# VH-VL binders against q8ssq3r676to911: the designs that were tried, part 7

Target 1, 236 residues: q8ssq3r676to911
Amino acid sequence: SPQDIAKQLTLIEFKLFQSVKMKELYHKSWTISKSKFENSPNIMSLITMSNKIANWVATEVVTTPHPKKRVEVLKRFISVAEHCKKINNFNTLMEVISGLSNSAVSRLKETWKSLPTRYVNSFNSLQNFLKTDENWKSYRQTLKTKETPCLPYLGLFLQDINFIEDGNSNLSSENDWVNFKKMNLLTSVFTEIQYFQRHPYFSFSTHQNIQTYFEKDIVILPEKELYAFSKFIESP

## First folded at step 26 (VH-VL)

Design bb4
Fold by ESMFold2, last read:
Structure bb4 (fold): chain C 236 residues (1-236), chain A 124 residues (1-124), chain B 108 residues (1-108)
Amino acid sequence: as target 1 above (236 residues)
Amino acid sequence: EVQLLEPGGGLVQPGGSLRLSCEASGFTFSRYAMSWVRQAPGKGLEWVSYISWNSGYKYYADSVRGRFTISRDSSKNTLFLQMSSLRAEDTAVYYCAKEGYQRLYSDYYYMDVWGQGTLVTVSS
Amino acid sequence: SYVLTQPPSVSVAPGQTARITCGGNNIGSEYVHWYQQKPGQAPVLVVYDDSDRPSGLPERFSGSNSGNTATLTISRVEAGDEADYYCQVWDSYSNHVVFGGGTKLTVL
C-alpha cells in the first residue's frame, strides 16, 4: 500500500538522519569528493538514498509499458507523496515529487492527461507546498511549527549551511566578529537538525518484506535509459 | 526539442555592465543545473558560472567572482548572467549550457545542450 | 586548482583511429566528458561519464578513463570529424567546471 511504502521509507531514511553527527557538516565536508564518504558518511548515505528513490520513481513509471497500468503507477506514487506529507516526512516527499518531475516522466503527456482530477489536484498541491518561491516560504512556515515526529528535507539544511559558509566569508570585516556571526548562524541550523533528530517515529513498525525490497530489489536506470524508455512508451 | 537561445550580447565600455539571458525550451528547466561558458577569440573554453536547479548553489570562476552574478527565473524558463565592472579580458562568445544529468543531489556535471552563443565585446 | 592537460593537436589519416588524451591528477576517480567544436559553432557533447555516448552520435566515438589519463577514441575517422575537442570534469573540491585546453584534430 502507499501508506505502508511511505512509513517504511520514513523508517529507513529517519534512521540515517538520526545518525548524522554535526561534525559531518563542518567546512562543507560532504562536498569534498576525495573525503566526503569518510568524513560525512551519514549525510552521504542520505544523499545516495535520495537520488536512488527519485530515480526509482521515474524508472517505475517509464518501465510500465501499458498505458492504464502506467496511470496506476502515477496514482500510487502521488498517494505515497500524500502520505509522506501527512506524516511530516518532507525528505521522502521531495524525492517522490522529484522523480515524478523527471523529464522522462513529465513528457508523458497522454499518461498525465489520463490521470483523474483528484490526483492532478493533489500533485499540484504538493508541488506548491515545495515551491522554492520566496526562499521556500511555504515549506519553512510549516517546519517552523516544529511538529514532530518529522523528517525535514535534508537538501534545504545543506543549502542553508552552504550559504552561511560562502556568504559570510564574502562579507568579512573584523575577522573575529565575522567568525562569531558565522558560528552562531551555523549553530542555529545544527540545533534545528538535532531538534528533529530527537523525535523518532516510534509508532511505526518495520515491515521486513518492504524493507528488503528497498535494500535489495529496487530497479533504477541510468538517465540515458530513462529517456529512451520514455520515448518508446510515448513517441514524440 | 531542447533549445537554448542567448539574446543580449553587444559592445560595452570597460567598467560597464551588461545582462545576458538564455531562454530555454523543450525540457523541465527548473530541474536542471545551468552554466555559462565563454570563449575568447582564438582561445579555448572557459567556464564562467554555475547555478543549481533550485538556485541553492551558485559558483563562479575566480576571474569573474565578485563581478558577475548568475540567476534563473523558472517561471520564464530563463537563465541570466549579470556582468559588472567589465574588462577587456571579458571579451568573448558567451554560451549557456544545460546539465545533462537530472539528479536531486548532483555528484557531477556535464553539459548536453549548448546555446549558439552571443558575442560580448568590451572596448572603448 | 585542478588542471586538465591535452595535446594541442593530433593528426590522423581518414579511416584510421584517432586518440585524444586528457591528463589530470587522479582523473580516473572523476567522470570525464568530451565536447567537439567546429569553427564558428557551439560545442557538442560526444562522450559523457567517461565512456557513454549521447543518442544520435556515431558509435565511432568512444571514451575511457583510468589512472591519470582519459582518452577519446574516434574510430574510422572521417573528414567531418576535423574539429577542436575538449575534455571536462567537475572538480568536487572547488565545485568548479574544469576544461582542458583543447586538441585540434586534423584529418589528413
Scores: ipSAE 0.403, ipTM 0.723, lowest interface PAE 2.5, mean pLDDT 88
Fold by OpenDDE, look of step 26:
Structure bb4 (fold): chain C 236 residues (1-236), chain A 124 residues (1-124), chain B 108 residues (1-108)
Amino acid sequence: as target 1 above (236 residues)
Amino acid sequence: EVQLLEPGGGLVQPGGSLRLSCEASGFTFSRYAMSWVRQAPGKGLEWVSYISWNSGYKYYADSVRGRFTISRDSSKNTLFLQMSSLRAEDTAVYYCAKEGYQRLYSDYYYMDVWGQGTLVTVSS
Amino acid sequence: SYVLTQPPSVSVAPGQTARITCGGNNIGSEYVHWYQQKPGQAPVLVVYDDSDRPSGLPERFSGSNSGNTATLTISRVEAGDEADYYCQVWDSYSNHVVFGGGTKLTVL
């Protein structure tokens, strides 16, 4: 069920998130090609999982040739996204919405037109929630109100750290002392991450078959093939 | 059809400022990273700046860092390049370019569509 | 900074095969992309991800990448292929787009 998928992905991704060490966030180490896997292994694991799931969502849609069945696939993933939001898993929510928003999926106009209004509205609402306008204002406001367990969207933390790193020197321009302002900004982000790492989803049971499916059995098309498949199942 | 239009070029004096715009159409602008690339007269291509789909990552060539600012407005499907402290060596045709792939997290980057380019001339 | 090296010029007779090289340290571990630029025009992507071809491009255009050299191959060269060609990579170490110096292909 969509709920089962949401819960199991939550368990998988929260483990990854909880494993992230603060040292992995130093010096933008996750952005350096030659050393990112060594210096930021847990961040890279979560990033890899996120890209995988987003691609998987798109793959499932564009590899469903029958139009009616394809609509059902859309319904399923929208439901998964709804459940993710309900259980405060915004990382997986972002992945699912990203997959459904992939150009290979979004171009399927006839498929989307066949989607019941309820699902269309739900999808649009979720997209709006994750919009980047005013620096992710809607999402940030919501996140501030959440208690644990909660899986925040990792990408926004990484973005914030990048902004801090790029916008501030390590040394003060006034006296070449340590830039305490920068340190405080970084500490604030780290503290927030650590807050959400405190409590996992203990109420969720592990379904090993679903876990194994996501680990070993999911089919993911190369990114460059998604669009081709899309054009094949629904002509321009 | 994917299209990128760059209307903002012109003549500017050394030390001056200029803001370039790139209007995007034919694709979901907010889902793609964008770049500026310039080409001085008779010279090769030089990358200028990169911005991710969510504006979370901005990168600059060393030659323009601190002087140029890349930004985007998703509501207007527009990419911007604010140029300040312009120098004669900044004289070039400036191209905006669209990323080839959509990724939640990008690992590599290529440009599948380019604008026609706009000439920026810095001269006294 | 990462550096890509191209020959400044390559000449080929019509109907022959042109090969344009792009050298870089361990470039084979990076995805290489190629752009064609005709005089007075914007660059056009002709090969991406080492060997993939954009829709609408002739099969005459192909790419390969291994070791320290990427190669753009243009078979059955036509007069219309005369242009400048640039290789490009994403340098994740510096987070920079890096272009080669460009190669002028002349069709004799």
Scores: ipSAE 0.076, ipTM 0.697, lowest interface PAE 2.0, mean pLDDT 93
Fold by ESMFold2, fold request of step 27:
Structure bb4 (fold): chain C 236 residues (1-236), chain A 124 residues (1-124), chain B 108 residues (1-108)
Amino acid sequence: as target 1 above (236 residues)
Amino acid sequence: EVQLLEPGGGLVQPGGSLRLSCEASGFTFSRYAMSWVRQAPGKGLEWVSYISWNSGYKYYADSVRGRFTISRDSSKNTLFLQMSSLRAEDTAVYYCAKEGYQRLYSDYYYMDVWGQGTLVTVSS
Amino acid sequence: SYVLTQPPSVSVAPGQTARITCGGNNIGSEYVHWYQQKPGQAPVLVVYDDSDRPSGLPERFSGSNSGNTATLTISRVEAGDEADYYCQVWDSYSNHVVFGGGTKLTVL
């Protein structure tokens, strides 16, 4: 079920999010190639899970060769995305939308044409919510309401931290006022992360069969194989 | 199939400006990071600039920081490099290149498809 | 800035094995990518992530990376392999792409 999938992914990903320590974000530690798993382990666990889920969505679509069943897979994932937004899980929402937007999926014109109008409208609405225009205006407006429980999109926190670190380095590095401003900006981001970490999804119950599926049984394909399957099921 | 075309280029005086474009086809442009790489005549490859798929990260080589601006327009499948305050040492063939991975969080950046390159000459 | 060092040239007889090195301080902590470039042409990816091959490239192209040295190995070299070869890393500290100076492979 879409609602159950959304809730179970929320429990999985929120546990990872809640485990993140702010020291993992110091000095852009999560960006440092082969040492990031040692220095930013919980950030990297969440990033790895996010890439895995986005790929899983694309894989499920392109490995469903029957056209009518493939349309049902699209409907299922759009419904999962709808439920994610409803429960303020913007991180999993981004993962699902990114998977459906993968080149291997978006090129399936005949499959997308068969999608009922309700789902097309829903998908377009979700994409508009997550569009990057005007510095993520729609998403940021929703996040500013501070509604909880909420699992924010991790990537935007990371992007903001990276911008603060890089952008404020263009100011005088010998100016203590500049260092004070940078620290205030970083602290504001860290405080917001910690705010959302404090409000778990207490009302959701674990479905162990679904948890085990995401832990052990999901199938992901390398991007080249994704595209190869895509061309097989709908030739250019 | 996957193709990158750089139709711009030309001769510019020192201190001048030029905008390069890179037109993409055969892939979902908006989901890949892009780079500019240049090669001076008889020299090796030099990375110039990078832009993430969502334009949220932009990076520049030290030699061009403050003078060059990378941007993209996903509605036109086009990557841009706005060059200003051009110097003789900016004379090179400029390539655009796309990231080899499409992932929500990208690591281990490499370039799997390159454009044919376009010559920029900065000379009096 | 992080620097990658390549020999300017390597010569090898047809059918033999060419090894092109890429030196960098602790390069083994980075993932190394390799590009082939023939005169007047754009570079072409031949190895990525230290040792992975793009789809369709022959198995005779291989790579390794440990310590301070990455190596591109081309076994059973053919005349068509004559080109310039560049190594490349993503320097996560600076968020820069770094290329080596290039190696001209000459097939005798």
Scores: ipSAE 0.412, ipTM 0.723, lowest interface PAE 2.4, mean pLDDT 88
Fold by OpenDDE, last read:
Structure bb4 (fold): chain C 236 residues (1-236), chain A 124 residues (1-124), chain B 108 residues (1-108)
Amino acid sequence: as target 1 above (236 residues)
Amino acid sequence: EVQLLEPGGGLVQPGGSLRLSCEASGFTFSRYAMSWVRQAPGKGLEWVSYISWNSGYKYYADSVRGRFTISRDSSKNTLFLQMSSLRAEDTAVYYCAKEGYQRLYSDYYYMDVWGQGTLVTVSS
Amino acid sequence: SYVLTQPPSVSVAPGQTARITCGGNNIGSEYVHWYQQKPGQAPVLVVYDDSDRPSGLPERFSGSNSGNTATLTISRVEAGDEADYYCQVWDSYSNHVVFGGGTKLTVL
């Protein structure tokens, strides 16, 4: 069920999230190709998972040739996204919405037209929630109100850290001392991350078969093939 | 069909400012990284700036760092390049380009679709 | 900064095979992409990820990348293939898109 998918992905991704150490976030280490896997292994694991799930969502849609069945696939993933939001898993929510927003999926106009209005509205609402306008204002406001357990979207933390790192020198321009302002900014982000890492989703039971599927058996298309499959199932 | 339109080029004096726009259509703009690439008359391609899908990452060529600012408006499907302190050597055709792949986290980058380009001439 | 080196020009007779090289330190460890630019036109992607071809492009265009050299190969060259060709990589060290200097392909 969509709920089961949401819960199991939550368990998987929260474990990854919870494993992230603050040292992995220093010096934008996750962005350096030569050392990102060594210096930021847990961040990279979560990033890899996120890309995988987003691609998986798109793959599932564009590899469903039957139009009616494809609509059901859309419904399913929209429902997954709804459940993710409901359980305050915004990381997986972002992944699912990203997948559904893939150009290979979004171009399927006839498929989307066949989607019941309630699902369309739901999808649009979720997209709106995750819009980047005004620096993710909607999402940030919501996140501030959430208690644990909650899985925030990691990408935004990384973005914020990256912004702080790029926008501030390590040394103060006034006296060449340590830039404490920069440190405080970074600490603030770290503190927030650590807050959300405190409590996992204890109420969720592990479904091993679903876990195994996502960890070992998941089938995704190469990125370069997504659009081709899309054109095949629904002609331009 | 994916399309990128680049209005906003023109003549500007040294030290002046100019904002370029790139209007995108035919794809989910908000989910793709974008770049600006320029080409001086009779010269090769020079990358200018990169912006990730969520604007979380912005990169600049050394030649324009501190003077140019890349941004995007998802609601308008538009990419921007704010240019300031323009120099004669900034004279070029400026292209906006779409990233080939759509990713939450991009690891490498290529451009599968280019705009027609807009000429920016910096001259007194 | 990472540097990509291309020959400034390559000449080939119609029907023959053109090879345009792109040199870079350990470029084989990076994905190389190629763009074609005809006079007065915007660049067009012709090869990406070393050897993949965009839809709509003829099979005459192919790419390879190993060691310190990437190569764009155009078989059965036609007059219409006359253009400038640029190789490109993403340099993760500097977070820069890097282009080669370009190669002018002349069809004799």
Scores: ipSAE 0.359, ipTM 0.787, lowest interface PAE 1.1, mean pLDDT 93

